# Miniprotein binders against UPF0696 protein C11orf68 (C11orf68): the designs that were tried, part 5

Target 1, 235 residues: UPF0696 protein C11orf68 (C11orf68), of Homo sapiens (Human) (q9h3h3)
Amino acid sequence: EDGFTAEHLAAEAMAADMDPWLVFDARTTPATELDAWLAKYPPSQVTRYGDPGSPNSEPVGWIAVYGQGYSPNSGDVQGLQAAWEALQTSGRPITPGTLRQLAITHHVLSGKWLMHLAPGFKLDHAWAGIARAVVEGQLQVAKVSPRAKEGGRQVICVYTDDFTDRLGVLEADSAIRAAGIKCLLTYKPDVYTYLGIYRANRWHLCPTLYESRFQLGGSARGSRVLDRANNVELT

## First folded at step 21 (miniprotein)

Design u4 (from t4 with E7R M29K R59E)
Fold by OpenDDE base, fold request of step 22:
Structure u4 (fold): chain B 235 residues (1-235), chain A 92 residues (1-92)
Amino acid sequence: as target 1 above (235 residues)
Amino acid sequence: SITIRIRIRKGDRTWYFYWTVDDPERLRKFLRLILRWLRYLKVDEVTIEIRADSPEEAEEFAEILRELFEELGFKDVTIRVEGDRVEVTGTL
């Protein structure tokens, strides 16, 4: 590895965000149309660049579902970035607590549960469960990456409004588990993305705050959620 | 650390991207990667602001940006150096 993996992932994410999206918007589209939309655009078949024989002829960056209560608010991302630059020049220690305070100050509080699944029935089934939970109002917004040409794992992102609200983060985990998803989940605040903070960064910041593992016969939540910063179980 | 701010216009939409790199070689490689993606995306306008550690380094980055914008076929390239900051704008 040329040590440039973070930059490649960031550039690909930027391009995916800027390419066309396939969106089901529950604010404007009846919930009764969801099943037909899911059948038309199964994420295992939608291709990133509109490959021949795919349901999309044009590039697709993401497939997304917007809930009734979805409002895109990213906060003051520019102010956050300026404050982050000032912090770097100050020589002050940079900690997860410092990033949390910057995020709060600039109202950049969104975060997401991430799951990685191989293309196929399990992915499409997981996505259908998440999409229903979004349309039913148990989740606000979710997106899934289209199929890559190389057949790599696809990612489902399930957003929460506030990564500092532990209850809201845990409620989203519970809704994902209720949708029948049993894979490993990781939670990443968007502040780390907006600041270009990836794995193996020079500040030794872990961009993953929480990890959820499915548990058979465990607590009423059906998962164990680990706080990665403190190495403490929250459930 | 070298800070990179990118403003991207495509139609009526504006996008922002932010990154940091530790050295000029990594900067050049990163800028080339991003500008290739922006060409693929057929964006209308790109503005890149880089904050250097010195005015002299900002001038070096201005030349790197000029070379990359020209290499990648950007038009209407304008470059401004203000202290430790360089701003480049170009169109596709």
Scores: ipSAE 0.826, ipTM 0.947, lowest interface PAE 0.5, mean pLDDT 91
Fold by OpenDDE base, fold request of step 22:
Structure u4 (fold): chain B 235 residues (1-235), chain A 92 residues (1-92)
Amino acid sequence: as target 1 above (235 residues)
Amino acid sequence: SITIRIRIRKGDRTWYFYWTVDDPERLRKFLRLILRWLRYLKVDEVTIEIRADSPEEAEEFAEILRELFEELGFKDVTIRVEGDRVEVTGTL
């Protein structure tokens, strides 16, 4: 390991965000077209660089679905970054609580549930369930990474508007579980991404705030959600 | 810590990228990585602002940026040093 893994992941994420997206927007497209769109662009077949024989001839950064209530709001990311620089120079301790307060102050509150799945039927089925839940208004927005050349796991991201709203975070977990998804979920605020804070960062900050594990025969939620910062079960 | 702010223009869209590195060697590696991706993306314009710890370090970073922009085939390269800050703009 060259110790540069975080920079590689950040650069790849930047490039994926800037490349063309395949989007189903429920605000402008009838819900009845979703099944045809899912069949045309199964995530396991859509390739990152538009490989021969793929549904896409051009590079695709993400496949996304936008719900009726979707409104892009990133908050004051520039102000957040300036405050983060000032915090680093102040010599004050940097804690998860400090980052939470910065995020609140600058209204940078978006976060996402993440699931990692191998390419294939299980991924495409999970994505179809999530896409349907978004179009039906159970979720606001989701995206899935296209297939990479190396055949690595693909990621599905399901967004919530506020990582500080525990009820909203838990409702999104419940909707994901209701879509039939049983894998491990991790919740990450976008504030950590905007500040370049990845796993094993110099500040020892954990960018994962919540973990959801599927529970057989459990409550109507069908999962156990752990607050990783406090090591407390929320369900 | 060295703060890096990147403004990227492609067509009518603008993106912002933010990163922090600990040392000049890591800065050079990071900038080379990002600029290679920006070349792949065929962006129209890139502006990089770096905050240094001194004016002397800002001049060092200005030379690093010049070398990397030229190496990677950016055009219309403009460099400005103001105190502890360096700004570089280039086109593809």
Scores: ipSAE 0.826, ipTM 0.947, lowest interface PAE 0.5, mean pLDDT 91
Fold by ESMFold2, last read:
Structure u4 (fold): chain B 235 residues (1-235), chain A 92 residues (1-92)
Amino acid sequence: as target 1 above (235 residues)
Amino acid sequence: SITIRIRIRKGDRTWYFYWTVDDPERLRKFLRLILRWLRYLKVDEVTIEIRADSPEEAEEFAEILRELFEELGFKDVTIRVEGDRVEVTGTL
């Protein structure tokens, strides 16, 4: 069955970005309304296409929470893309280091912690904890995918504004763990997303920059974070 | 590698997407999946720009895009090939 190729996933991700989103925006909505909103739209029950019996009657691409300090800034994405094309023809090696420098040069610095959870109470509880952390100001912005198929895992994305700021990335990991999240987290810089680079690419680039694993009795943040590029523990 | 830029308009909203494609043999399947989704989403206008590795490859991609836009019912199709770049615009 060829229906689950990288091309299928990329096209489906495009469609999800274009469909309506369910958004709780702390910049315009009082924090006291968050619990009612979370109860109305649990990610395990919000369906991708508005199935009968779900809380949404129309398609939903993403469920998102914007913190009071959220200030969108994608950087110079068009310049990044042009420079990426020039790099491919230059004869210069394409490595994680050259991608990092490209992102820095064009100020495309955002990235995200990712977690994958099956539909159900654990997913809804994890999302609620993340959403509260965003509204309380410990995190900036997060989104979760709706339910698209029975038994399929859903993804929570928690964004940070600068993947080169290791302290900021670790503080976001700590805030996620403080919300009671114990599963594996992986961190991906947005530069790979804006360049549309797939996991199975010809350059063998690994878009995962950091991994976070929960440690029983660990640091104050409760996690062990590995820098995959340098094979160095950051915690 | 091949790069694909897509601009999509529906009403007063516009989206931009970008992909890097390693394998030109899989390009036709990918473009068909994209265009099928855009038809389902009932978009107004789609512009696809592909940067190929050669002018010959750009002309090949122009023919592929022409066939796909026709297959998926796009109207007012405009095709421009310049050097290693092809740009196709169509409406639903």
Scores: ipSAE 0.823, ipTM 0.931, lowest interface PAE 0.7, mean pLDDT 90
Fold by OpenDDE base, look of step 21:
Structure u4 (fold): chain B 235 residues (1-235), chain A 92 residues (1-92)
Amino acid sequence: as target 1 above (235 residues)
Amino acid sequence: SITIRIRIRKGDRTWYFYWTVDDPERLRKFLRLILRWLRYLKVDEVTIEIRADSPEEAEEFAEILRELFEELGFKDVTIRVEGDRVEVTGTL
């Protein structure tokens, strides 16, 4: 690693957010069309740059599904960034609690469960399960990255409205598990992304709040959720 | 630390990007990376605001930004230095 991996990933994420998205919007499209849409745009075949043999001829940043209750709200991201700069200049200690308070004050509360999967049937099947859960109202919104390179992993993101609502975060984990997904999940608040806070940052802040591990034969939720800040199990 | 705010316009849409770097060498490398992606995306306008630790460092960052915008074929390049802050705007 050239020590510049975080900057490359951030620039690629920025470009993906700005390129065209393939969207199924359950607010305007009948749920009966979902299966045909999933068959037309399987994430393992949709390419990031629109290769001639792919379902897309043009670049695609993300494939997304919006539920009927989906309302895009990012809060006051500009105010958050200004307050973050003022905090850095003040020389006051920066803690996870400080960032939580900034996020609450500026209403920047969104977060996401993340899963990384290799391209192929398992990815497309996982995405189809998540997309159905969104259209059925068990989840609000999800997106998956297109195929960028041979052998590269793709990411599925499942959003929640409030990273401070532990119950809502755990309900989303349960819905993901009910969709048949058994891989490791990590939960990240969007506030860390908006402030450019990645792994190995100078403030020693961990951008991952929760980890979910699937358990065979476990309690009613089928997963073990760990609070990473306190090293405590929530389930 | 050097704070970087980027405002990007493409058609009727505006995006904001925020980052921090620890040194001028990383700043140059990061800005070159971002501006190459923005060229790929065929954006209409880019504004970059950088906060330095001093007015003298702000002038150094203004020169870095000028060189990178020119190297990467941006047009209508305007640069403003106000104390410890630099603002650069350019079009594609």
Scores: ipSAE 0.816, ipTM 0.945, lowest interface PAE 0.5, mean pLDDT 91
Fold by ESMFold2, look of step 21:
Structure u4 (fold): chain B 235 residues (1-235), chain A 92 residues (1-92)
Amino acid sequence: as target 1 above (235 residues)
Amino acid sequence: SITIRIRIRKGDRTWYFYWTVDDPERLRKFLRLILRWLRYLKVDEVTIEIRADSPEEAEEFAEILRELFEELGFKDVTIRVEGDRVEVTGTL
């Protein structure tokens, strides 16, 4: 690899956010159009930078589906960032608990379940299931990365509006599993994204709050969800 | 830790990004990558604000940003340093 670093990933993520998105917005588009849209834009075929041989001739940063009830609310991000800067100079410990409290105080509560899949039918099938769950109202909003030029795994993000609402987070996990998805899921609060904190940070903060593994055994079917902060199983 | 705040305008759209950088020695590389992307995206205006750990460090970052904005072809570059903060604005 030539020049791959955390800095490259961060800059590329910025560029993806700024490039155009392909959006199916259930708030303005009839649900009966979803299957045609999914067939037109399979994430394994939509290219990050566009070319004549793909469904998109122009760059695409993300492919997204907004549910009928989706109401975006980032909270007080500017206040969060100011308080973060003050916290760093205060001499107080920086821990997952202090980040949690900062996020609560500033109402920056959203987070997301993430899954990584290789390009191909399995990815496209998983995305279609998630997209249908969003349009049908079981999930609020989801996005999937397009196919990168160099290849590699793509990511599906399924958002929830409050990482402190464990029932809501677990309900989203259940809806993902009901769509037939059996791979590992990880949950990350958006506060880490808004503060631009990377995994290999000086405070050893881990952005992953929960891990979900699908299980079929035993009396209780469904996910086995681990709380990474407390090393406690929730299900 | 250094905090970087960026405001970007292209047409009627505005974006805000924020990063916490642990290694100031890698700052020049990171800023170059960001500005290279913003030039590729053909943005209209970029404002970068950096909070440093000292006024001396802020002056160093001001020089780095001035050099990078000029290197990458930004015009009408203005620089303001106040205490431990530096703000640089440029247009394409």
Scores: ipSAE 0.822, ipTM 0.931, lowest interface PAE 0.7, mean pLDDT 89

Design u4 (from t4 with E7R M29K R59E)
Fold by OpenDDE base, last read:
Formats: C-alpha cells, sequence, structure tokens
Structure u4 (fold): chain B 235 residues (1-235), chain A 92 residues (1-92)
C-alpha cells in the first residue's frame, strides 16, 4: 500500500544495518588486497539474503570500505531525538535551518552522497572506483547495498563527516567524479535518518540537501552541485 | 504525533531506532512490521518506548504493545506506563 512505503524502507534499512556486513578495513588490511576483495565480493553478485550461488551464504546488510582516517562518530543522537520531540511539542516552526541547528548542537553532522545503479558491470565498476578512492584516502568511508532478489537498483553511499561543511561535501563530490562516476548524486544528512524524516514527511522537509549532476568540459570539478534548500548552484 | 524509540540488543551490540507516526492505526502497523524484522534478525532483547499525547493513550498503546509482543512470540514481556510514556521490553 502506497501510504506505508517510508516505514517499509526504514524497516528494511534497519535490518540491513543490523545484518552482517562485508567490510574491507584499510586500517587493518593492506591496500594491495583490495582488488582481490573486490573480485571476491562484487556488489552485483553479493545477495541480501545469501542466495544459492552467491559469494555470500549468509545475509549481508551492506558491503563497506573503511579508509585509514575513518572514525565512526554519530554524535549525541539520543539528545538530538529528545530535542526534536521537544521542538515538535513546542509548536514552533520547523525548518531546514532548525534541523541544521539541532544537528550542530548535538554533533550529529554526518551525511552521504547517494547514487543508484542497476546491478551489473557498471555498478561493480563504480563501486571499485569508490572503494579505491576510500583506500587511497580521498574518501573516508563508503558502503553499497547488496543485490536484492528482485534485481532492483543498488545504492552506493559515500559519507562525509560534516554536512554543514560545504567544502568537504564538494570535495567528496569531486572525488566521486574523479573515480569516473557520471550518474546523478544526491546528498542526505544522517540527522534526517536518525529523526525518521523521509520524503513526503509531515514537516515538508526535504532530506536531500544537495544534488550533483555530471558536467562535461567546463568546471575543474566535473559536476554542478545544487543546494536544494536555497536553489543555488555551488559550483 | 506518536514518537517511537526502539532499543535493540543483539549480543554485545545495541542499536537504536527512532520513528514517528500520526495515528494509532499506523502505530500498530509500524510496530508489527518492526517486530517482524527484529524476529528475523534474532535479536536478544527489544525495548520500545512510546510517547503518547495523554496517559490514557499511553495505556492503549501499552495494550497494543503487549498484544503484538505476544503475537510475535516475544518472551519476558514487561510493560511500564509512566504518564504519557509507555515502555515495553521483551526477549526472543
Amino acid sequence: as target 1 above (235 residues)
Amino acid sequence: SITIRIRIRKGDRTWYFYWTVDDPERLRKFLRLILRWLRYLKVDEVTIEIRADSPEEAEEFAEILRELFEELGFKDVTIRVEGDRVEVTGTL
């Protein structure tokens, strides 16, 4: 039923986060092993539930690569949630600016570039480029969803430490573009995820902060980045 | 709006999930969905805290939670109602 799609997606995301991950950790594993790991676990072949003939026999929630500088810090998510509840109860206007301030106050600043690709060579090639960029220190951390039974689009997530740092967000876009990625990218702060704020939410908040479109030729960055909240091009 | 906080324990790991729904019908559907996934995940313990709009609504949600936990085969179900808040804990 169309009216419960957000809840289904949220529950599936929760389950994927809690299921086992296939991780390449550059902090503990030599970079020279990355190619063998990518060949062993191509995301187009790794299945969500460990289907027969897949590289994985057990469920896999995500395939991830951690860079040398990766330090997981989610900030004060509990305090953020409490402040969000208080804000809702207050009847004060809720704006993207309000959420930004809550995120800053509670240090919940992580965000991610998202790309959606069909299963197959293009996905595996894109993932290999991203994984290399993470291991080489151009990106901090990335993950890709495994193949679903229905063969739907897979998502690659490339994280940044601070969604309020426009330069850091743009640098990550540049690194993704340098890895040969030409598809549409959307940037989403994790604060929206932690608060259960999805598309078509009651507060009319857009969880997509930025959009990146590949551009041939002109700018040194190879993309145009749009601030969706302000409808301003940043590049 | 009904606020839902879920604390999930699986081995040595704790997970937190947060959601908001508009009405009790959506709450029931959401809770059933989540608890089914938690059963799939074979979690050890689930704690759900719901903030209601009234103490009376909190008692209604306590009964919904009891029914759903029992329906889905959770054990050691404990329920606490404190004002507009209900907390349910169960194990698998």
Scores: ipSAE 0.825, ipTM 0.947, lowest interface PAE 0.5, mean pLDDT 91
Fold by ESMFold2, fold request of step 22:
Structure u4 (fold): chain B 235 residues (1-235), chain A 92 residues (1-92)
Amino acid sequence: as target 1 above (235 residues)
Amino acid sequence: SITIRIRIRKGDRTWYFYWTVDDPERLRKFLRLILRWLRYLKVDEVTIEIRADSPEEAEEFAEILRELFEELGFKDVTIRVEGDRVEVTGTL
């Protein structure tokens, strides 16, 4: 029980980033190999630490699929971090608006849709659909956490390149829903990750910018997307 | 708030991490967790830079880092303090 603190989660995230990743890279691997790869490495069976009997004998931090058009661009992360430090000493208020402005100024614009699913067929099916959407070009890059020994929920992250491009964010939501995914999605800009800001921070910064809920019937998009910053429905 | 930069080297690979810590009372616990993981991962070299709120606080963090690097068995420990910044490097 003591393992659930902000500090523990941050340290575990570091370790996952540093451990090996299982990657299907469409830029270098033929699309015809995807189905075999998915069958070999279902996220409900790939273990975080390489348990006996799992498909992986070594630790795995993440399982990822890179699309044919994936071209990573983190922006001016060092400048972002320097400006963040200056802002904290300036006496100016720290708000979601000032964080947004900082991210725009330094071109650190990427973000991600997140979904949390229990291990099992539903998780593996959702991941397979997302991975196919990435290889087919409807999405650019996604990753899924491996199974932890405790058997808690796993996360799928689907990245977009610009959180301010609302149409692009909504198109990614639509592609996720087209893969048959009906659970709650939350969208978080990467600026909070690059600044290492904990959820329960002193400024009350909420990293969730958009929320998507699957809408039963009547919707052209199949989901209802809320802008949490402005309390405005985008769909 | 306090900012922490970590540069980690293992073989030909290098990682960079950045955190903002808003409670200095939790800093020792956080750094201990980080260094335990890095020892488990068998990294070659760790550099931690902390920007404190004052030069006095930076000196306090220098002593905390010295104690933690020693406690966790890091070798060749070097410590540099400049103004409100402290940098500690160690190897495994």
Scores: ipSAE 0.821, ipTM 0.930, lowest interface PAE 0.7, mean pLDDT 89

